# Designs tried in a protein design chat: VHH binders against 8-oxo-dGDP phosphatase NUDT18 (nudt18). Part 1

All scores and structures are predictions.

Target 1, 325 residues: 8-oxo-dGDP phosphatase NUDT18 (nudt18), of Danio rerio (Zebrafish) (Brachydanio rerio) (q568q0)
Amino acid sequence: MDSQSSILEENLEKILRGEGLEFDSVAEQVDPVTLRKNVCYIVGAVIFNSKEEVLMVQEAKRECYGRWYLPAGRMEECESILEALQREVREEAGIDCQPITLLLVQEQGPRWVRFIFLAEETGGSLKTTAEADDESLQAHWWDRKSPLPLRAHDILSLIDAGLKYRRNPWFPVTQPVDFPCHVVCQRLFLTFISSRADADDRLWLLMSNNNTSHHPRLPIVVSFRTYISKAVSKLIEDCMPSSYISVHIRGILGVQHNGRIPGKTDGICFNTLVLLENTEEGAEIGSPPSLETDCYRWQEVTNQGLKAKIIERIKDGSVLPFQSL
Positions, changes and structure headers below are counted from each chain's first letter, unless a header gives other numbers; Kabat numbers aren't used for antibody chains.
F, E and O stand for the ipSAE by ESMFold2-Fast, ESMFold2 and OpenDDE, each averaged over both directions (binder to target, target to binder). V2 = 0.75 x the mean of E and O + 0.25 x the DockQ between their complexes.
Where letters were taken out, [cut] stands.
The coordinates of atoms that the task and the answers printed are left out; those that the model quotes come from them. Centres of patches stay.

## First folded at step 1 (VHH)

Design a1 (framework vhh_8k46_1)
Fold by ESMFold2-Fast, scan of step 1:
Structure a1 (fold): chain B 325 residues (1-325), chain A 126 residues (1-126)
Amino acid sequence: as target 1 above (325 residues)
Amino acid sequence: AVQLQASGGGFVQPGGSLRLSCAASGFTFSDYAMGWFRQAPGKEREFVSAISGSGGSTYYADSVKGRFTISRDNSKNTVYLQMNSLRAEDTATYYCAADLEYGWYEDSTPSEYDYWGQGTQVTVSS
């Protein structure tokens, strides 16, 4: 299957570059997600000026009135993730912005997702107290040192991540790409690495045995009734329940979303890099865990360049971070 | 004016049952997801249960699954929490909250909800 191997390699390269793949198929009879009804998406912005002061907005919400936070808010119907980001920054801070990269994806299940961006100012004017409304009271450039009453301290790590990326990027620019999806799901680079002192590292990917297309398929897991992270763990439990392994979501390689048609394109597909590690000393170190299902198979990556790229992304942590709250 | 009135709290012994009610006014009740949260002395508010506007979807914290049941009656603008097999660790002030189908989910934070009730005290003691 030289042609099948070539197509797989091309698709893996596309995902590693942050490009999307057409959404092939997910389990039959999965109901679409709908924004505002059964999923909630939050966007937030980390924006620095030339002095490395960070853009902050003063909250107008009753529960956190007068406290300061990053520009952030809920996605609305008929908008993309990037459109939501630009709208929220404009509404809350008065600033026009352009996203540089995603910095972090966070989940709190089963269907709450937050996208944190590093972005830059492209125009507009800082919102003043004279312009106070239900979105925010005002905006300010914070020196990160002066006392400022924060709504929550969770943003301090987000600001630090933005500074780190701005000064020395450790993963490639990762932006949402326009591909419609009707569910919240993950396309998995589920990896196992075998390392021996006297040989090059070997790499395996878990592949689907489902013949829904002519092309080899990476597994897709749907977060229909559970957290994104728990959906991955459940797949592992179903495939290799007797194995002594730990599951590490290394990060996100890409985010696919459209959002233009409510109830039909409100879903998200994450291209997710996952590492399996043996937890028991007695386990076979040189081989991936035995599968207890015919639905999936282990595929060794024998292309040396592609193997090196994937292993490097894993070992260096060169991927968009992902966090379960 | 929007109002949420929680009631039904009280003193019960371990293993007992209580039914909490939250009567809503001032908004179109069926457009809002409803949630129950609780706050024990010295702790932050935590999620207990949520129900969608239609009542077709329900969510529970792991600590209450199988013991608590959330329900709603849209004709009466009321959400209920049936609490069975109560434990000392269920002692808390219970709050009902309403959210316009944005932030409701299994582990909802207080900041996601638009409207809050005044709370009703539940004390489980032996």
Scores: ipSAE 0.000, ipTM 0.186, lowest interface PAE 13.0, mean pLDDT 82

Design a10 (framework vhh_7b18_3)
Fold by ESMFold2-Fast, scan of step 1:
Structure a10 (fold): chain B 325 residues (1-325), chain A 124 residues (1-124)
Amino acid sequence: as target 1 above (325 residues)
Amino acid sequence: QVQLVETGGGLVQPGGSLRLSCAASGFTFSSYAMGWARQVPGKGLEWVSYIYSGGSTEYQDSVKGRFTISRDNAKSTVYLQMNSLKPEDTAVYYCARDLGYYDEYSGEYYFDYWGQGTQVTVSS
């Protein structure tokens, strides 16, 4: 192991803890995303009281008038993801809140992303019908059992996820961290595991092979004219087109966003955990797929503690869920 | 019967302004959200702006800061003030009544009743 391997290991540990790394733009010709011009971010909150009743708001919009939903809405210019969350909960439900963790990231194309949070009440008072406006008619604590006309049933799985996390967290607290980014992109923990019944598991990461690098770098994939999960698949097809493998996005290790400068910092960088699996039945493959490019290389993770942490996150699904809609 | 009648279209030079009006009848205007959509020559309809029954507004990104939607419930009329017009704003503009459905995934609004449209041409 040299000093370059030590720097890589430190950076991997930072990402595994949900911390950020500086975003190095790979492509000069990729135009920045701009909130409300070509990208839309939605935030939503799952908030429980001490009785495990969930915060609900009654819709004021004609298309769902009188129906109930989680506090949710679009991010505005110059705010962080967490500021958007706190603003939406205050506007729709009248309460102040603090995020506990992200529960789920959903995407549809590169231009629409939803962040669902588990959060807790810190102040304010429930919005009443006397305070009804275009944001909402009122807010209630729902026992999750009494009949309540919902705007959509998609939130039921979100409420369940929040409740399960409160009782038994299965992934570490994951919060957006303040790092500027001008595009929607992913920094990839692209992993291959070799498991034999008679030997310890071996782990490889795909690394960027850049001759001008100061230290080893994880691949960065920019979502340009395709949805986020498709960008990962395209990279795999470009690097190893002849391999019989499946690509599994296990989840998100971290979310980097700033949002302070419209048109310059409206992007998002996801630190994404990806597993490559051999699709050939009965084959024991001891080596990662051969690469058909000199832009990337496989790096074996030989640090026993780091290797164990990464494999555990993969096998236990101990990672923020990510869904492509 | 629901009727929506647009007026105010015309020819304007780039950088100019126009104000569109939509007179509504046949329903309780104050209870419905209203929108404007446009059809660019050779393309389909695209949503432009939306105003909720209580007065909150939303805009397509390409018109934000240039267009302003407003309503007068006493006159059952919705307006679109268009400033800093560009050649790409050339389209037939339609007034529409909200269907009661917003597709969050596509970011689209759905409308159940439409006016006949008014032509806006931005040309020098």
Scores: ipSAE 0.000, ipTM 0.127, lowest interface PAE 17.1, mean pLDDT 82

Design a11 (framework vhh_7b18_3)
Fold by ESMFold2-Fast, scan of step 1:
Structure a11 (fold): chain B 325 residues (1-325), chain A 124 residues (1-124)
Amino acid sequence: as target 1 above (325 residues)
Amino acid sequence: QVQLVETGGGLVQPGGSLRLSCAASGFTFSDYYMGWARQVPGKGLEWVSYISSGGSTEYQDSVKGRFTISRDNAKSTVYLQMNSLKPEDTAVYYCAKDEGYWEDYSYGSYMDVWGQGTQVTVSS
């Protein structure tokens, strides 16, 4: 064991706990993203009352006037993701709320991200038609059964996810942490598991061979022109193009964002759990795929506690879901 | 196979005009939102304009009144007419296609497919 191995293990434990790491320079130098210019963040809330009725708001916007939707809206300058959520719920529904956990992160392309939260009511009063304004016409608790004209049906799966988590959580509480980022990127727990019938599973992580680094670093992938998920797949293809593997984004371990300095910290870093699976039928592989680049290396996780935690998260799907639209 | 090919870039003096064209193929052009984005040297990518399948247009504040987006569905082509060009308009301009699940495509809205880009340089 060396000091670099100890630093890696400490960093892995921090990310597994949903904590952040300082954003280092990326291998490719890219310009900062700017909120409402070249990146858009949407926040949405799934809030249940004691009867498991879900909070809905009636749209005031011209394009969807009179239709019902979850409280949701665009993040503004100088606010955190959690502040944006609380503001949107207050403006549209009249309710004060506290986030319980992220339920889902969705992306569409390199610059559009939606954060869906499970939250609880902490105060306020339901917005009535007498309080109708440009934000919404009114708010109501929906029994999820009565006919209701929806703006879009995409929220039905979001409501179901919230109900499922509320009844039986399947991943740890995951909240955004305050770390400034200037780009939209993923820090990858890119994993390979070797399983043998008569031995314990072995686990490898892909590590960056950054010659300017004084300690081991996880790979960072920046999305420039396409989906973040597609950028992850391209990185893997570039590193091991002759391997018969499939790429699975298992989910998000953590979300890092600041937002307090407009145009400087409007980026987001996702700490992302990725599994590489062998697509070769019946193959038992004792080592990870050979790399065709000097930019990265495989690092075996030999700490038994860390290895068990990571493999369990992968096998149980015990991570915040992430979806490309 | 979806393809977007931009043309019309070049060198122009401040106050001049350029017309960019984007020839699209491999999809039903009339069904999709189309847009233009640019990357200024030393700065991030930014959306310039979009045009809906129905012909509705939106512009970034810095180009409103100077730039006009239009489309010709018969030719599967989207255009960007750029007037009163300024040195700060110097950038690589990209044509983009939106497969839009959502109806709100302003303020950094997403586009799925991007062209190769065409260089616009505004210099005296």
Scores: ipSAE 0.000, ipTM 0.190, lowest interface PAE 10.7, mean pLDDT 81

Design a12 (framework vhh_7ubx_2)
Fold by ESMFold2-Fast, scan of step 1:
Structure a12 (fold): chain B 325 residues (1-325), chain A 124 residues (1-124)
Amino acid sequence: as target 1 above (325 residues)
Amino acid sequence: QVQLVESGGGLVQPGGSLRLSCAASGFTFSSYAMTWVRQAPGKGPEWIATISSGGSTMRDDSTKGRFTISRDNAKNTLYLQMTSLKPEDTALYYCATDYYESDWGEYYTLSDYRGPGTQVTVSS
């Protein structure tokens, strides 16, 4: 299958580089998500100066008035994730910024998704109390040690993640890419690795059998009012319901979003790396789990370079972290 | 000090019912949306239901019609009424103060937002 193998390899390489693939229609009929109606996207920035002090903003909102937090806020209609990030940082801190990479994606069902970026200052002026408004009272560079009344301590792990990445990156730069999507979904690199003492590692990917002959297709799972991570478990229950298996969501390889057409392109597609381990007693060693449906098939990755890249990303955890709250 | 304490779990037969409770303290409970989450062995966390400060609810379709989320702001307590329980409902159930909803839909997460959980086991 030279042509289908070539197309698959090209698509896998694109995803591994953090690039996107066009979103095709899904089998189930689901209504598009709409920003501020049934989904809420939050962007937040971790920005360090040359002294490794982190940019903080003092909250103007009644419920957290006077407390300090990272620059963060809700995405608005018609903006991209990066436009939302730059707007929030400018409005709350007075600073112009450019993203270095996504650091973390957090979720609470498809209703609430937060994108945390490591970003750098490119201009502007630090917001002072004379400039206080409804967005924030002021901005400050925090040494991370001096007492500072925080709105919440959830940001401490975000700051640490940013500092760790800045000093020693453990995954490639990952930025949102401009691709329209009408639902919150995951395109899955659902992998199984077979290791034997007497042979090289073998790698398998789960593929959809609903593919056309011209376009090999990775599985897409749609999240609707559930944790985004639950959609992976539902797929596994569908294709291997009697298997005793361990599922390890390694992280995100890419984020696809457009946002330009309210109510039509407010969705997000995550390219998600998943490691599946068959822990069933008596299961044949070296084989991927048996599928109990004709909707999916296991496809071995035989290209040695591509196989090595995918296995290294899995073993090293070299992927954008993803957390269900 | 923020604290969430779940109770009401246990061993039940398929088709049975349980009511879970989550006692909250150390924050203004009535100002926060509250959530029930479950985690089965070997699986990621699964969102079950959220109730807003005003009482509006959202539920996962797989449990909708069998599970009902409610709150009593005077008692600082969150509830999950579970009916027609199935073996696949076996999981650790915990509550969370996942966000505060302002009039603009803004979210404010507490640093210690998860309780220790209460185990539900449905056995035939």
Scores: ipSAE 0.000, ipTM 0.180, lowest interface PAE 12.6, mean pLDDT 81

Design a13 (framework vhh_7ubx_2)
Fold by ESMFold2-Fast, scan of step 1:
Structure a13 (fold): chain B 325 residues (1-325), chain A 124 residues (1-124)
Amino acid sequence: as target 1 above (325 residues)
Amino acid sequence: QVQLVESGGGLVQPGGSLRLSCAASGFTFSDYWMTWVRQAPGKGPEWIATINSGGSTMRDDSTKGRFTISRDNAKNTLYLQMTSLKPEDTALYYCAKGEEYDYWSGYEDAFDYRGPGTQVTVSS
């Protein structure tokens, strides 16, 4: 066993626990991301009381005036994702909250990312019509059955996801962690699993060939100016264009962000779990696809405990969901 | 009261160019971010570009090389210069007072205010 294998295993364990890794520089020249200039991050909260009623706010904005929605809003400069969440809930609903976990990350277009949290009430007072302002008219606990004019029906699936997690968590608590990054990027757990009737499953990870013996690195893909999902597909097309494979983003293992640096970029690094599967033409092949580049290599995971953990997360879908809209 | 009026649309052939205008009134135009959005038949709204009060722009990558957003604060007018037009660009184009753009909010709730739109049809 060498130092590279030990460092790799420790780094993989950290990511599987939802911890972050220090972000290395990216080779390609891209414009740094900056809130309200070239990216927009939305936070939203699903909060239940003891009766499983969900916190709703009544919109004050002219176009959706009087309609109801989850507490939600845009992240501002010099705040963390969690600070943005707590601020929006306080401003719109009057209550203090603490996040329990991320429930969902969504993207739409090359610029917009939405973080939906399951959170709990920790204090404050429910906003009343006497406190109406430009942020909201009032807040209410909705029984999810009574008629309520909604701003949009997309939140119904978010509320259901919150209920499902609350009753039976299917992935570990996943919270944003503070790590500075100047771009929107993904650190990929890009996996290939070989299953044979007469043998144990084998697991490979795609690794960067710029690794030293002391710093083995997972691939990092910059997503600025393109969909997060499309950036993964582009990397795979560039590395293995002749392969008969399908690409599945299983979900997100962690979110790294540090928006508290004054006047700096507001980048995000997603630790993303990706599964490559043989298409019908490749189904008989028990080895990972041949690479048409020297920038990457396949690394077999031979540590039995670590291999079992990664395969279980993949098979059970025990990962924070990600949606591209 | 706030009013936005788009103009400059029409029928053009593939590879052609159009310049859309949006005349704004009823608010201090120079203080606000402004946005162009389009909606094709049977599809939801698609964000194209936003420009802040100082002239800095944010553009959808798929149209960035062909479309340019600009503003003239003295004339209270927003512009979208479109080049190398494709059939897929056929849509109703809306000017929006872009203080806050939330693409996920039911699409219809994405803007505080938008104009009636100007139709662009790219066909031979």
Scores: ipSAE 0.013, ipTM 0.267, lowest interface PAE 8.0, mean pLDDT 81

Design a14 (framework vhh_8h5u_2)
Fold by ESMFold2-Fast, scan of step 1:
Structure a14 (fold): chain B 325 residues (1-325), chain A 126 residues (1-126)
Amino acid sequence: as target 1 above (325 residues)
Amino acid sequence: EVQVVESGGGLVQPGGSLRLSCAASGFTFSSYDYAMGWYRQAPGNQHERVAIITSGGSTNYPDSVKGRFTISRDNAKNTGYLQMNSLKSEDTAVYYCAAELYEYDSWTGEYYYDYWGQGTQVTVSS
């Protein structure tokens, strides 16, 4: 229907802009996640001053006492991801900040999800040793060259990512948006590109065949108690078990969360860009893999502008990075 | 449903005893190296850890309860316990159990907590 295709295209454009959609899934009976009960979200900040010195905090915790790290901490109940970031930076470093963009989303199975931000200083005053407390001993601007005993070296790649983005952004500004969710899940832009000699690329998206939906919708997969990458791979295995394809999570188009709303709203929805690639070297494939299920269908993207935008994001890697540890 | 549930709270006189139970469902203590911990929160006070027992059976207590409280676990019954003796009015609080990975998270400098109970009230009063 004309009205249904119009709604789908508008929804795809919203997601590509980093905006959110109402969580409209699911028939599956999955228990809601609860912060500090069965899910842990971590926020971290990469903040530079005008000299490209990075904000560091000195740990007060027994296990890493006196060592230096980026401002970081766990999200608490009844706060948004951005509120958690601003609170952690204020508590540990004394600085008021505004996030510029997400730099990276990381996961480690059922343990935790980390949100790393590039942010800028907007006020406050740098925490001194006279203000030492249980949150941190002090904060300093690090030149990234002088000796500094780090809690862990994993932050060096995060600092580098922040510098790279600050100098030459390679994906659009991506910020969490306030949409409540009761589970940890992914809304999938699951893409297949057909490349033939002497023809333009064709693009397909996997769509859900849910009878309760009022318009065509993207698949939603629940990721808690399993890795995001594993949940996607499992869906592909279930739908296309006979296919010679590889699955690549290109990155995150958007993050939806609103922990400020009372109730079971500690969940997160990631809008995830996934590319299926043919594993047979040199093979020409004119159509996407056949599906061994009635739950999903392939839909070709025939809108030339929308097709070009999606293919460009895939080819350029112009999407928020995602890492599975 | 994956959860831990506390029971055994109530009203007791100073010098009395209570045993709290923490029943796990939807997972087993042998799934990963879960530690079992007990925490309490009184009105106007910060959250405090009062006992922890590791998967190997090692226990730790703060000085405020050491010698009075004993934590234990029964892996076959998937249940943890807190035996509280010589109770004081200062022990009045909501008590929570937690099944925690006894694993250091380098990003937060904290241990990952997988499951928390809803809490059980302990009131020590005449």
Scores: ipSAE 0.006, ipTM 0.235, lowest interface PAE 9.9, mean pLDDT 81

Design a15 (framework vhh_8h5u_2)
Fold by ESMFold2-Fast, scan of step 1:
Structure a15 (fold): chain B 325 residues (1-325), chain A 126 residues (1-126)
Amino acid sequence: as target 1 above (325 residues)
Amino acid sequence: EVQVVESGGGLVQPGGSLRLSCAASGSIFSDYEYAMGWYRQAPGNQHERVAIISSGGSTNYPDSVKGRFTISRDNAKNTGYLQMNSLKSEDTAVYYCARDYSEEWYYGSTYDFDYWGQGTQVTVSS
């Protein structure tokens, strides 16, 4: 194994553990994103007490006044995703919290992203009606069964996902990590699995050839004028236009952001697990699709432990869920 | 700086029609996907949503304007429109355009919009 293969394998292991890698400059070709101008990030918390009652806040805002919702709000400049989460829960519910894991990432368009956390109460005092302000009127532990006028019903699936994870986790704990970037982008674990009747599965990753610096790079796609899902599909269409394959975003391995660093750092990098599936009837393909570009190459994962780990995450769906709205 | 600019308001007779326009300006690409909504406020009242249109063109209206108002958008021009027909005295208000990436079904609050314009006055009077 050469030194480049060793570096790649270490970087793959870091991403699989939910750790980050420095953002490598391919996105210098596109304009930076800026909070409140062309990008909006929402954080929300699913928090249960010992009775599996969920923390709810009563809305003070004019058009949803008196209705109940999960603690949630917009991320502000110069804070991390976790700082935004803890601030919103404290402001709306009076409670200190610690994140257990990211539970779901949702997108709408190239510049709206919502981060939903499963979190636990660590202190503070439940906000009462005597403490009502413009952030919220009060907070309450909801049994999930008694009638409660909701601001919107989208949170019911979020609460259910939180309960499911709390009782039986199906993916590893995944937390945002502090790495700055200036765009909304994805670093792709873009995978192709070859299965033969008489052999173990083989695994390939798509690798970037251009603009490398000191180590092999996974492809980075910028969600510039498209949904995150569409940006991946466009890359595949551009490099493999004649292939009979489908593209499946399995989920997110990691989230990188550091808005606390001065400068244009309102961007987010998602480490995204993507599976290419052969759609040709009866075809057993022993090799990944031919590329019609010099920008990328296929790299086989020959390390047996690393290969098994990646294939298991794909087959079990053991990845932070990602949803386009 | 991102701006949303409303235009097309004015004085109109009961039963008349007006078309409002909403143009987004600043460092925004015209092909960025976003939701666009129209809201109104009469003196002494809360803001009321009158129409919303998603990036994909799906629309929603409250019963007070359903069948009379039509929201539309031109993504290539980064412009939205509100066609108001069969206007009533109750429609007298300042009309605001808001753009955002969040839509009503995710958060039920119009305060989730970051991009409010200055408004355009609509007066329905004989």
Scores: ipSAE 0.000, ipTM 0.222, lowest interface PAE 13.0, mean pLDDT 79

Design a16 (framework vhh_8k46_1)
Fold by ESMFold2-Fast, scan of step 1:
Structure a16 (fold): chain B 325 residues (1-325), chain A 129 residues (1-129)
Amino acid sequence: as target 1 above (325 residues)
Amino acid sequence: AVQLQASGGGFVQPGGSLRLSCAASGFTFSSYAMGWFRQAPGKEREFVSAISGSGGSTYYADSVKGRFTISRDNSKNTVYLQMNSLRAEDTATYYCAKDLSPYEYDDWYSGEDYYMDVWGQGTQVTVSS
C-alpha cells in the first residue's frame, strides 16, 4: 500500500473508466435483492439502421396487442445486463446485436430499474409475421415519421436520446460490469466545487471515516422502499441539513451488477455523480458545508489532472443520464 | 405494511370446484396486477394466472386454461381464482402475489416471468378421490 491518497486517485480513475470496485458496505436490515422475488430489471434497445430508421417490435401481449414498441423485456436469473439485452432483441426482433452504450437508467423505487441501450445490428434476420409467437408478432424499421400505433409514447424521448448520442456523443461509452453485490445501492461521488474569481476551482469528495480496509471508501447508500434518488437526499439531510444547499444527481459513471457472479443475489451498484450547489444568492463558499456527523469527512482532490476530469464531467453533463419516474 | 391473505383452499374430489380469495391491504390495489402461483411439495413455484390492475386483461398457464377463471373486486381489495374441473395434478399450496411495478406490462402467461414483490400466505388445495 503506497498511500491513502494514491489509492483513492487510482480508484477514482477506475470508476471514471467504468470499472467496478469491491462492495464493502453491509446493511443487516436489508434483504438481498433477487430477480423474480423483490426486484425487477428491464432492458430496452434503441437500434438504428443506415437510414436512421429505428427497430420496432409489434406486441403480442393481450393488454397492448398489435401496438409497437422498442425491443424490451425483463431480465432473467443468471444473466448479465448485456446478455439480457441481446436475448430480448433476438427473441422479439430476430436481430443479433451488440450494445454500444447505456443511454439512460430509469428507476421507480428500489424494486424497478430500466436500462436503455444504444445498440447496433450485427446479424440475424428481421422477425416476420410467419414467425409470430408469445414474444412478438413481428419487427419493422420505423422512419419515426409515418403513423405507427405505439404501446406508449415514453419511447419517443429514448429514440431522440439515441439519435443525439449516435450523431454527437456527449458522455463516454458506459457499459455495465459484473461485480459482486447483494443490494440495490449507490456509491457516491458526492462533490462540492469552490470557485473564486482569481483562482482555479477546488474540488472536494465526501468520504467515509470508517476505513478499516486498505483503501479509502466512498459513501454507499442502500435503498429500503423508496426512490434511489431519495436515499442520496436522506444521506445529505442527515449529514448536512442546510436548507441553502441544492442536491443534483448529475448522472451515473458506472453500473455494477452481480449477474453471472457466483451467489444468490441480483444486486446492483451505481457509481453516482452528485453535485452540491449553494442556493443562496450572492453567497461565496470557500469551503464545503460543515458536517454534523463523525461518520464522514470532506477530502480535497489535489491531483490537477483527476480534478479537471471530474469537474469537466460535472460542468459539461458528460455523464450517463439517470431519471426517477 | 403490505399484506396478502389467501383463503378458500380445502379437500375436493376430481371434477370438483373451489374458489380461492386473496384479501390485500397496504397499497393502491387497483394500480397493481395480481397473480396466483402454486407449489407442490418438492417442486418449484408455477405460474397459474394473472389479472391486470383494471381487470381488463387476464392470463392463464396452459395447464389451467378453460378450467380456472381469475377475477378481482377493486372496491373490496380482493382477487379471486375460480377453479373448475379440478384434477389430482392441481394439488398444491396456492399463493397470491402483487406485481413489482404498477407501470410494467408483463408476460405472465409465458410461465417464466414471476416478478412479484409480495407473496401472500398460502392456502392448500388437495384434489383426491
Scores: ipSAE 0.000, ipTM 0.306, lowest interface PAE 10.4, mean pLDDT 81

